# VHH binders against q96p44r230to412: the designs that were tried, part 19

Target 1, 183 residues: q96p44r230to412
Amino acid sequence: GFDILLGLDVNKKVKKRIQLSPKKIKGYEVTSKVDLSELTSNVFPEGLPPSYVFVSTQRFKVKKIWDLWRILTIDGRPQIAVTLNGVDKILLFTTTSVINGSQVVTFANPQVKTLFDEGWHQIRLLVTEQDVTLYIDDQQIENKPLHPVLGILINGQTQIGKYSGKEETVQFDVQKLRIYCDP
Below, E stands for the ipSAE of ESMFold2; O stands for the ipSAE of OpenDDE; V2 stands for 0.75 times the mean of E and O plus 0.25 times the DockQ between their complexes.

## First folded at step 11 (VHH; framework vhh_lunsekimig_d3)

Design r3 (at its last look DockQ between E and O 0.02; V2 from the best seeds 0.00; counts 0 for: pae O 7.0 > 2, placed apart)
Fold by ESMFold2, look of step 11:
Structure r3 (fold): chain B 183 residues (1-183), chain A 123 residues (1-123)
Amino acid sequence: as target 1 above (183 residues)
Amino acid sequence: EVQLVESGGGVVQPGGSLRLSCAASGFTFSSYSLYWYRQAAGIERELIAAIYSSGSTYYVDSVKGRFTISRDNSENTMYLQMNSLRAEDTGLYYCARQEYKYIPGTYETFDSWGQGTLVTVSS
């Protein structure tokens, strides 16, 4: 798989650490003055497969709309994004689409609101060619269909922790951000 | 609120050089990726170069090696150094800051643009 924290060089860019147990689990406190951006070709040189699993463990107090993870085109448009909408307390998933270039899936099940309680939560998105399934803290929440996807363009940026549509960094804490691919 | 003002355009002979500037205000300049586009008569604006918030740059093939994008965060200004200019480089050059918002099923764009500065390459 792909470790997004490693790919964005988070260990060098984020100075503040969070020790979650005496010796085992460590996290990063991302402040608003840090820029966690990298060229997608450096993080995902072969792009993403059509099927993969995204896993993130984070906590945040932000009440605005922000992208936990996004892959942008060369001109700054989202191809992939996992978006936390703090206004409506829902989760959005953006991916490519043969029909309109992109598609945005909304997860609005009431259980999604638990992500916004300022505690640590794991998000898992199981993405297949036909659908996407959201899990929160190992509980399956919703499954939504996808239109056929296109491969991503790797000539833009991959970023974590940005306000949606903007490039200012969101203050949040993160332990894990990874992509798993089935061989 | 957001303002982008291009300058530095003019008339130049083939092989010549120009330096374009884009003065920005109304936002946290250092936090945003910025873009140069150009528009030849009768066609859509096309991306020429980008300078990302990370400092990394991108160039389309037709200008790679001839144009250099840069930024000065202390002056809130982006630049485009244009060398070895060709007739096909003639057009209006715009700087841009790109934005989007999610709507049901997709996203909408609402980019900020300057007024453009005219570059004419002719002998």
Scores: ipSAE 0.512, ipTM 0.791, lowest interface PAE 2.2, mean pLDDT 89
Fold by OpenDDE, look of step 11:
Structure r3 (fold): chain B 183 residues (1-183), chain A 123 residues (1-123)
Amino acid sequence: as target 1 above (183 residues)
Amino acid sequence: EVQLVESGGGVVQPGGSLRLSCAASGFTFSSYSLYWYRQAAGIERELIAAIYSSGSTYYVDSVKGRFTISRDNSENTMYLQMNSLRAEDTGLYYCARQEYKYIPGTYETFDSWGQGTLVTVSS
């Protein structure tokens, strides 16, 4: 798997830390002044397999639409994204599609609203070649079908904590952000 | 230069079988996912099957249980075994590689297509 926080050098870039003790870091407090971006080739040199698990533990007060995690093309368009819509309190998963290049899965289940209560929550997305399943705090929320996907291009950037369609960093707290690959 | 060449099309009676081939060159075959499309007269081209670089496969419902997509990486060739053919399977069949371009707001179609091979299912 891939530790995205490690891959993006969050420990070096983020100065504010959430600590349980002076020697034990629980997480990172990301501010708008930090740019958490990295070349995708440095994070995912082999790209991503068609099946993987995305896992994040975060809390936020954002009432706008933002990407917790995204992989962009060189021209700045999302190939893969986990988007949190603070307006409608829903989660969107964007990935590639052989049909029209991109597909978006919307998770608008009422349970998704839990993510927006400003508390710590775990998001888990089980992505396969056929479907994507959303888990919140170890509870299965929804399973949605996927069209066959394309491989990602790795010549762009991987980013976390960005407003959708913008380069501005969102203020949020994060403990874990990982990809578990099943090649 | 990337090249894809389909073959194996022909005329067959309903219930019959055909095996299509897609010969690929100009790229590392084993590293790419490959796709079969078909286009019936007057209808838009449609995806019918995919085989990923991992070897996993996808089928549209209309061909499940009848068609089998496979690949031989040693021969740089992808196959489509078509059994229990129906009249509605008639069309031009294309193979495509996982190559695409993005235009702001949408993705373009695959950059690499074969010329197609015609499959006619008729009594």
Scores: ipSAE 0.017, ipTM 0.290, lowest interface PAE 7.0, mean pLDDT 90
ESMFold2 (binder alone), look of step 11: mean pLDDT 78; pTM 0.759

Design r4 (at its last look DockQ between E and O 0.90; V2 from the best seeds 0.77)
Fold by OpenDDE, look of step 11:
Structure r4 (fold): chain B 183 residues (1-183), chain A 123 residues (1-123)
Amino acid sequence: as target 1 above (183 residues)
Amino acid sequence: EVQLVESGGGVVQPGGSLRLSCAASGFTFSSYSLYWYRQAAGIERELIAAIYSSGSTYYVDSVKGRFTISRDNSENTMYLQMNSLRAEDTGLYYCARMEYKYIPGTYETFDSWGQGTLVTVSS
């Protein structure tokens, strides 16, 4: 697996810590002044497998559309992304597609709205070659089919906490952001 | 409004050097990755260099070791230092910024471009 927060050196870049105690760090308070970006080759040197699990634990007050996690091409196009739409209170999953290069899956189940209550929640996306399943706080929400995917190009950037289509950082809190292989 | 203005182009002999500038306005300059493209006559525009928000850089193989992309965030300006210029480097050079927007099922991309600056390498 991959610890994305570690890969992006969040512990060095983010100054504000969320603590359970003086000796226990719970997470990071990410501000708009921080740039959480890294070359994908430094985070995922071998790319991503066809099947994996994305896991994040976060809270936020963002009322706009933003990418919690994204992998971009060298010229800035999304390859993979987990997007939170604070306007419609839905979740988008972007990945590659052999059909037209990219595909975006929309999770608009009413239960997805819980992500936007400004509390801590866990997002889990089980990605296989056939489908993607969304879990919120260990509850299965919805399963969506996928077109066959392409391997990602690793010569661009991996970023977290960015407004969609832009490179400004959103303010949000995060405890965990990981990829597990071989689900 | 996002604006990008290139300058520094000109005529140089093979082996010569030029330094291009891209003056940017209308956005938080330091937050954004920026790109240099070039377009030779009769050929599609191509990406030749990138400087990412992380500070990392990218170069196409044909310019590696000869071109250097850099930025000055205090002046909202990106640069392209071009050394050991060759005839095949001749073209119109553009700086660019990338955006995108999700739509049902996919996304659309939006590029901001300058007017370009002409580089001519000729003996």
Scores: ipSAE 0.732, ipTM 0.877, lowest interface PAE 0.6, mean pLDDT 95
Fold by ESMFold2, look of step 11:
Structure r4 (fold): chain B 183 residues (1-183), chain A 123 residues (1-123)
Amino acid sequence: as target 1 above (183 residues)
Amino acid sequence: EVQLVESGGGVVQPGGSLRLSCAASGFTFSSYSLYWYRQAAGIERELIAAIYSSGSTYYVDSVKGRFTISRDNSENTMYLQMNSLRAEDTGLYYCARMEYKYIPGTYETFDSWGQGTLVTVSS
């Protein structure tokens, strides 16, 4: 799979490390002074396939709405985003759409609230051409339909850890943030 | 309050140069990507250049090699150096900061714009 943290050069940009066990589990403390942004053409030069799996492992105390991961158009609009809404304790998934340019899917099952307990949690999104399925800590939570997608434009930025709609960096901790194709 | 103020427009001959400025206030300037748009008479605004928070830049093909976008984070100012100007570069030039928020099923935009500065390229 493709490691988005490495694609955004996390090892040079994030100086604070978290030792999670004596068995060399590594984490990164992302502070508000860090900018995890890179040109999408440098990270995904061929774009993304319509089907893929997104996996992340993070913890956070943020109570606001923020994008764990996003791919923006040249003019700063979301094409793909995984959004954590700390106000309502829900997860949003944004992707492209042939119908409206973009589509935003809401995961509001009560089990989604566990993401907001300040502990480490794994998010897995299985994206297919027809739907998206959310898993939290290896438990399937909810499946939602998708309208047909378009390929992404690669002329903007890919970013990790930003307040939604804004460009300030959210303080949070991350171990893993990866894409798997052909699941 | 987010405020963007363009300056530096004027009348110039074909082949000439101008430097536009966009003075910004009301937000953490260094955190944000910023954009230049232009609008010719009878045409919708078009994006021409972007400077991202990372410092990376993007240009549309019609200005690439002739225009240079830059920023000075210490002065909260973005610039557009325009060289080798052509008649088709005539228009109002706007700087912009993009913002959006999610609503059910989609997002809404809440972009901030300057007032525009006029560039006229004529003999």
Scores: ipSAE 0.727, ipTM 0.873, lowest interface PAE 1.1, mean pLDDT 91
ESMFold2 (binder alone), look of step 11: mean pLDDT 78; pTM 0.763

Design r5 (at its last look DockQ between E and O 0.87; V2 from the best seeds 0.71)
Fold by OpenDDE, look of step 11:
Structure r5 (fold): chain B 183 residues (1-183), chain A 123 residues (1-123)
Amino acid sequence: as target 1 above (183 residues)
Amino acid sequence: EVQLVESGGGVVQPGGSLRLSCAASGFTFSSYNLYWYRQAAGIERELIAAIYSSGSTYYVDSVKGRFTISRDNSENTMYLQMNSLRAEDTGLYYCARVEYKYIPGTYETFDSWGQGTLVTVSS
């Protein structure tokens, strides 16, 4: 698997820590002053497998549309993204598609609104070659079909905590952001 | 209104240098990645350099070590310092901004371009 926070050097870039005790760090308080970006080749040197599990533990107060995690092409276009829409309180999953280059899956189940209550929640996306399943706090929310995907290009950037379509960093807290390669 | 205006092009001999500028307006300059493209006659437009809001940069192999992309956020201007110019560098050079928005089922991209500035490298 891949620890995305480690790959992006969050421990070095983020100054504010969320602590359980003086000796135990629970997570990171990300501010707009931080740029959590890295070359994809440094994080995913072999790209991503067709099947994987995305896991994040975060809390936020953002009322706009932002990408919790995204992999961009060199010219700034999304290849893969987990997007939180604070306006409609829905979650979007973006990945590649052999049909037209990209596909966006919308999770608009009422239970998705839980993510936006400003509390800690775990997002888990089980991605296979056939579908993507959303879990929130260990509860299965919804399963959606996927078109066949293309491999990602690794010469662009991997980023977390960005407003969609922009390079501005959102304010949010994160404990975990990880990819598991064997779902 | 988003505007990008390139300048600094001209005629130079091989081995010469030019500095291109891209003056931007109509958007929050520091919040966007910016790109230099070029288009030679009869060839498709190609990305040659990128500068991200963080200051990180990217170059295609053909210009590495010779070209330097930079930005001044206080002046809303991006630059391309071009050294050791070659005949194959001849072309129209464009600066660009890219934005995207999610829509049901996919996303849309919004590209902004300048009018371009001509660079001619000839002996």
Scores: ipSAE 0.796, ipTM 0.899, lowest interface PAE 0.6, mean pLDDT 95
Fold by ESMFold2, look of step 11:
Formats: structure tokens, sequence, C-alpha cells
Structure r5 (fold): chain B 183 residues (1-183), chain A 123 residues (1-123)
């Protein structure tokens, strides 16, 4: 398992904390001035396995489209992304595809709208070679098929908290961002 | 309107140096990753270097150690310092800005390109 917050040095880059008590930190308040980017080879030197679990806990007020997590090619194309679409209140999952290089899965179940209520929510994506399953706050929401995937290229950047297609950082709060590589 | 204008190309001898410039306008320069590509006669454009908004850089193996990409956000200009030039470096050099957006089932890109500046390495 990989801690993406640790891999991107969030504790060094984000000065504002969300604290429960003088000694206990609950999370990080990410501002638009912070850049949460790292070379993918430094975060995932062996890439990602065909099956993995993505888990995040965040809250946000953003009403635009932004990538909570993304892995870009060296020339800036998304290979993997977990995207929060605040316009339509849906979640998008992007991964690689043998057929067209990439594929984008849309999770538009009405229960997905709860992510956009400005409260803390856990997202879990269970990714297999054949499908992806979305859980929100430990409740299974949808399962969607995937076309066959390619391995990712690790020579670009891994980032969190960016407006989609841009390098501007989104203001949001985060407690957890992890990848689990075991089935 | 987004514009990218390359300059600094020319004719040099093998082992020589050139510095290319890419002047940008029409967008918030510091908020974008920027790229240098080159195109030799009869082949596709190839990426040679990237400089990210974060300040991190990437180079393909054929130019690593010889070329240096940099940016000056106060001048809205990206540079490519090319040292130890070889005949195979001859080509048309382009700067590029990348952007993408999601559409049903996939994403689309709308890259912006300069006109290119010609580099010729010959004795």
Amino acid sequence: as target 1 above (183 residues)
Amino acid sequence: EVQLVESGGGVVQPGGSLRLSCAASGFTFSSYNLYWYRQAAGIERELIAAIYSSGSTYYVDSVKGRFTISRDNSENTMYLQMNSLRAEDTGLYYCARVEYKYIPGTYETFDSWGQGTLVTVSS
C-alpha cells in the first residue's frame, strides 16, 4: 500500500492543519498556493498493478471540475484520474485502455451527489482488470465495466487537487489518500 | 488568443550551442506545463523536454545532459539551451502548451503550438 499524501510530501508542503486537539491533527487544508505534484517515478516506481483500491477522505466547496488524483503522461495526458465534477455532481474515473489509450467511466447514480454537500466523505474505488466499483461512505454505489487496460507510464507527474486540464490547485481539505495494491 | 512564438534557431556547427526562446501570451503562463518538441524531415514530431508548472523537468534520453529547459514566469518565456549539438538534432523546434477536458467516455485535448524555429547542424 502507498500513502499518496506521504508520497507527495503533503505534510511539508501544506502548512495549514485541521486539528482535533493541541496534539492531534485530523487533516490538511490545501490552499490554491500549494503545488501537490511529484514525478510518478518517485511515487510509484513500479507503476500500478492491474488491480488496486483507491481510498480518499476529503471535503470541498468547489463547484467546478477537478481531479482529486491524477497520473499524467510526460506530455500532460491523463492516464489515471479520479475526477469530481461539481457542475453535474458526478464522479469520473479515468484509466488506460488498449482500444483508445484511455477510457473515462462515469458514476452518475443520484447517491453520488452526496459527495458535493461540503461535508467529509470517503471515496473508495475498487479497480480490477474487468471493472471498477465505487463506494461512498462504505456503501456500494455502482459497478462499471472496464475495457482492457495498459500499464501506466511512470515518466510523468502524479498530482492531487488540480482543476481538470490545468495546473491550478483546488482549495479543499483532505485526511486520507491511499492506494492498496493487494486484491 | 493563445500565442506561442519560437525564436533563436539558426545554422551551427557540430558541437555548437543555441538557445531557443518561446514567448507566450493570451494565458496565465505560470499555470501551465510547457514542452519542447522537434521534427526532423520525414518523421513525426517528438517530445524532447518538458518543464512543469511545479518547476520539475523531464528530458528524453537523446538530449539529456546536453539540453536544458527553463522558464521565466516574469517574462512569460520558456527557453531551451542546446549544447553539444549533433547533426541528428537538425529539425524544426516547436513549443507547446497542453490542455484537456472530459467528454462522454473519454477526454479531448486542445494543444497550442508555435510556428516552429529551424535548427540546422552542419559543417
Scores: ipSAE 0.526, ipTM 0.777, lowest interface PAE 1.7, mean pLDDT 90
ESMFold2 (binder alone), look of step 11: mean pLDDT 78; pTM 0.760

Design r6 (at its last look DockQ between E and O 0.84; V2 from the best seeds 0.00; counts 0 for: unsure alone 64.4 < 65)
Fold by ESMFold2, look of step 11:
Order: structure tokens, then sequence, then C-alpha cells
Structure r6 (fold): chain B 183 residues (1-183), chain A 123 residues (1-123)
């Protein structure tokens, strides 16, 4: 697996920390002053397989549309993204597609709105070659089909905590952001 | 309003050099990745170089080693230093800032472009 927080040097870039347990589990308070971007080749040097699991634990007050995690092409287009839409209180998942280059899957089940209650929540996306399944706080919420994917290009940037389609950093708290390649 | 203004184009002989500038306003310049594209007659615009917000750069193979992209965040200006120019480098050069928005099932681009600066390599 891949620890995206480690890969983006969040430990060095984010000064403000959140102590989360007596076991010294730490979180990070990300402010708008930091740029959490890194070359994708430095974070995912072998790319991503078509099947993987994305896991994040975060809380936020943002009411706008923002990408919790995204992998961009060389020219700044989304190849993969996990998007929190605070306007409609839904979650979007973007990945590659043999049809049209990309595809955007919408998770709009009413249970998705719990992500926007300003509390800590775990998001888990189980991505297979045929579908993607959303879990929130260990509960399966929705399963959506995928068109066949393409491999990602690693010559662009991987970013966390950006307003969708833009490069300003959103303010949010995060304790975990990982990819598992062998679900 | 996002504005991008290219300058520095002109006519040069093969083997010559030019430096293009892209003056930017209307956004937090240092936060954004920026791009140079070129367009030869009858061809779609092609990406030739990128400079990311991190300072890392990318070049297509046809210009690698000859062109250098750079930025000056204090002047809100991106540059393209073009050396060893060839006839095939002739075209209209654009700087760009990329933006997109999600739509049902897809995304749409809302890139910001300059008006371009013409580079002609002849004789």
Amino acid sequence: as target 1 above (183 residues)
Amino acid sequence: EVQLVESGGGVVQPGGSLRLSCAASGFTFSSYSLYWYRQAAGIERELIAAIYSSGSTYYVDSVKGRFTISRDNSENTMYLQMNSLRAEDTGLYYCARVEYKYMPGTYETFDSWGQGTLVTVSS
C-alpha cells in the first residue's frame, strides 16, 4: 500500500497537529496556506492497479466542492479524484475510462450526507475493474458500475485538499489517507 | 478576472533564441500550475511545457533540452526560454491556466488562455 500523507510530506508541511488518542495517534490540521502537491511519480512510481482500496479519515467544515484526493494529468486534468460536494452533500469518484478518457461516479444516497456533519468520518472506496463501492464508517452505502479503466499517467501531480478544478488548498483535518492495492 | 498576456514572439533564424513571457493577474499566481502550448497552422494546440505549483517542470520530447520554462512569483510572470529554434517551432504560443468543473458523469474544462504570441522561425 501507499500512505498518501507520507508521500506528500504532510508531516513536514503541516505544522498544526491533533492528538486523537492516548496511543498518540496523530492528525493534521491542514490550513489554506500549504500546498499539498507532489509529482505522482514520487508517490505512485508504479502507478495504480485497476483494483484498489482508498481509505481516508477526515473532518471538515467546508461547504464548497473540493477534492480530498486527486491525481492529475500532465496538463492538469483529473484522472482519479475523490470529491466532496458540500453544496449538494454528495460524494463523487472520478477515474479513467476507455470511453471518453474519464468517468465520474456520483454517490448521492442520503446516508452520504453524514460526511458533512463536521465530525470525523472514514471514507472507504473499494475499486474493482467492474465497480466501485462506498463505505462510510464501516457501513456499505452504495455500489456503482464502472466502465473499463485505463492505467494512470504518472507524469503529473498528486494533490490533497484542493477546491475542485482549482489549486487553492481547503482547510480540513485528516488522520489517514491511504491506498491498498491488494484488497 | 483571470488574465494571461503573452509577449516576446518574433521572427528569428534557425538556431536562434527567443524568450516568451506570460503576465498573469486575477488569481493567486504562486498556487497554480501553468502551461505553455503552441499551435502550428491547421493543427490543434499542443502542450509543450508545464511548470507546477511545486516548481517541478515537464517538457515534451520535441523541446526537451532546448526550451526552459520558469516562473517569477514576485512578478506574476511565467517564461519560456527557447534556444536552438527550428522551423517546426513556428507557431502561435499560448500560456494557460487549467480549470475544470464536474458535470453529471464527466467534467468540463474552463481553461484560461492568453491571446498568443507568434513565433516564426525562417531562413
Scores: ipSAE 0.727, ipTM 0.870, lowest interface PAE 1.1, mean pLDDT 90
Fold by OpenDDE, look of step 11:
Structure r6 (fold): chain B 183 residues (1-183), chain A 123 residues (1-123)
Amino acid sequence: as target 1 above (183 residues)
Amino acid sequence: EVQLVESGGGVVQPGGSLRLSCAASGFTFSSYSLYWYRQAAGIERELIAAIYSSGSTYYVDSVKGRFTISRDNSENTMYLQMNSLRAEDTGLYYCARVEYKYMPGTYETFDSWGQGTLVTVSS
């Protein structure tokens, strides 16, 4: 698996810590002044497998559309993204597609609104070659089909906590952001 | 309004040097990745260099070791230092910024371009 927070050197870039005790760090308070970006080749040197599990634990107060995690092409286009739409209180999953280059899956189940209550929640996306399943706080929410995907190009950037379509950093808190292989 | 204005193009002999500038306005310059493209006559426009918000850079193979992309955030200006110029470097050079918006089933991209600056390498 891949620890994305480690890959992006969040411990070095983010100054504010969320602590359980003086010696125990629970997470990171990400501010708009931080740029959490890294070359994808430094985070995922071999790219991503066709099947994987995305896991994040975060809380936020954002009322706009933002990418919790995204992998961009060399020229700034999304390849893979986990997007939180604070306007409609839905979750979007973007990945590649052999049909037209990209596909966006919308999770608009009423239970997705829970993510936007400003509390800590865990997001899990089980991605396979056939479908993607959304879990929130260990509860299965919805399963959506996928078109066959392409391998990602690794010569662009991997970023977390960005407004969608922009390079501005979102203010949010995060404990965990990982990719598990072989789900 | 987002504006990008290229300058610094001209005519040079092979082996010569040029420095292109891209003056930007209408957005928080330091927060954005920026790109240099070029378009030769009869050929599709191509990405040749990028400078990302992280400070990392990218170069297409044909310009590696010869071109250097940089930025001055205090002046809202991006640069392209071009050394050891070759005839095949001739073309119109553009700076660009890219945004995107999610739509049902896909996303749409929005590119901002300057007017371009012409670089001619000839003996």
Scores: ipSAE 0.790, ipTM 0.887, lowest interface PAE 0.5, mean pLDDT 95
ESMFold2 (binder alone), look of step 11: mean pLDDT 77; pTM 0.758

## First folded at step 12 (VHH; framework vhh_lunsekimig_d3)

Design t1 (at its last look DockQ between E and O 0.88; V2 from the best seeds 0.82)
Fold by OpenDDE, look of step 12:
Structure t1 (fold): chain B 183 residues (1-183), chain A 123 residues (1-123)
Amino acid sequence: as target 1 above (183 residues)
Amino acid sequence: EVQLVESGGGVVQPGGSLRLSCAASGFTFSSYSLYWYRQAAGIERELIAAIYSSGSTYYVDSVKGRFTISRDNSENTMYLQMNSLRAEDTGLYYCARKEYKYIPGTYETFDVWGQGTLVTVSS
């Protein structure tokens, strides 16, 4: 798997720590002053497999639309993204598509609103070649079909904690952000 | 309002050099990736270089080793240093900022462009 936080050097870039004790770091408090961007080739040198599990543990107060995680093309188009819509309290999953280059799956289940209660929650997206399943705090929320995907281009950027379509960093807290390659 | 203004174009002989500038306003310059495009006559506009918010850069193969993209965040200006210019480098050069928004089922992209600056490489 891939530790995205490690890949983006969050431990070096983020100054504020969330600590359980003086010696134990629980997570990172990401501020708008931080830019969590890295060349995708440095994070995913071999790209992503067609099937994987995205896992994140975060909390946030953001009431706008923002990308918790995104992989962009060279010219800034999203290839893969986990988007939190704080306006409608829904989650979007963007991935590639053989049909038109991209597809966006909307998870608007009422249970998705739980993510926006400003508490710690775990997001798990099980991505296969056929579908994507959203789990929140170990509960299966919804399964959505996917069109066949394309491999991602790795010559662009990987970013976390950005306003959607923009490059300003949102303020949020994160403990875990990881890709598992064997779902 | 987001604005980009290119300058520095001109006529140069093959092997010559030019430095293009892109003055930006209307947004937090340091936060954004910026791009240089060029468009030769009768040819589709092409991305040639990018500088990301992190400072990382990208170049198409045809300009690698000859062009250098850079930025001065204090001046809200992006640059393109072009050395060893060739006839095929002739064209209108544009700087751009990218943006997108999600719509049901997909996303739309929005590009902000300058007016362009003409680079002519001719003997």
Scores: ipSAE 0.797, ipTM 0.891, lowest interface PAE 0.5, mean pLDDT 95
Fold by ESMFold2, look of step 12:
Structure t1 (fold): chain B 183 residues (1-183), chain A 123 residues (1-123)
Amino acid sequence: as target 1 above (183 residues)
Amino acid sequence: EVQLVESGGGVVQPGGSLRLSCAASGFTFSSYSLYWYRQAAGIERELIAAIYSSGSTYYVDSVKGRFTISRDNSENTMYLQMNSLRAEDTGLYYCARKEYKYIPGTYETFDVWGQGTLVTVSS
């Protein structure tokens, strides 16, 4: 697996650490002055396969719409994104599409609302060529079909914790943010 | 309100140089990637260079090695240094800040553009 936080130099860029008692879980407090952005070619030099698993563990108080993780084109458009919509309390997944360049999948199952309780939650997205499956805290929530995807372009930026469509950083806490390309 | 204002365009001979400026206001400049586009007569506006918030840059092949994008975060200003100018570089040059918003099934764009500054390369 690949650690996206390390790929974006989290240890250099985020000064505040979270040491949680009694578990001694280590995490990062991302503040609005931090910029977790890096050239995608430096993070994913071989790109991403059409099948992969995204895993993150985070807590946040943000009530707006923000991208937990995104991969942008050279001109700043989303190719892949995991989006937390605090207005509707839903999760969006964006990926590439042979139709219209991109597709946005909505996870609106009522159980998704638990992500917005300001507590720590694990998100897992199992992405295949045919579908994407959302797990929250080890519970399978929903499976949604995907239109055929294209490979990503790696000549833009990969970013963590940005307001959707914008580049201001969201204040949130994160323990884990990883990609697994081979089970 | 977010605004971008280009300046520095003019008439120059082939082989000459110009420096364009893009003054920004109404947003946290250092957080944003910024872009130069140009529009020649009879064609659509096209990306030519980008400078990301990290300071990393991108150039299209036709300007690589001749143009340099830069930024001064203390002055909220992006620049485009254009050297070895050619007739085909003639056009209206725009700076841009990219923005998008999710809608059902897709996203829509709300990019912010400057007014443009005209560059004419002619002897």
Scores: ipSAE 0.804, ipTM 0.906, lowest interface PAE 0.8, mean pLDDT 91
ESMFold2 (binder alone), look of step 12: mean pLDDT 79; pTM 0.773

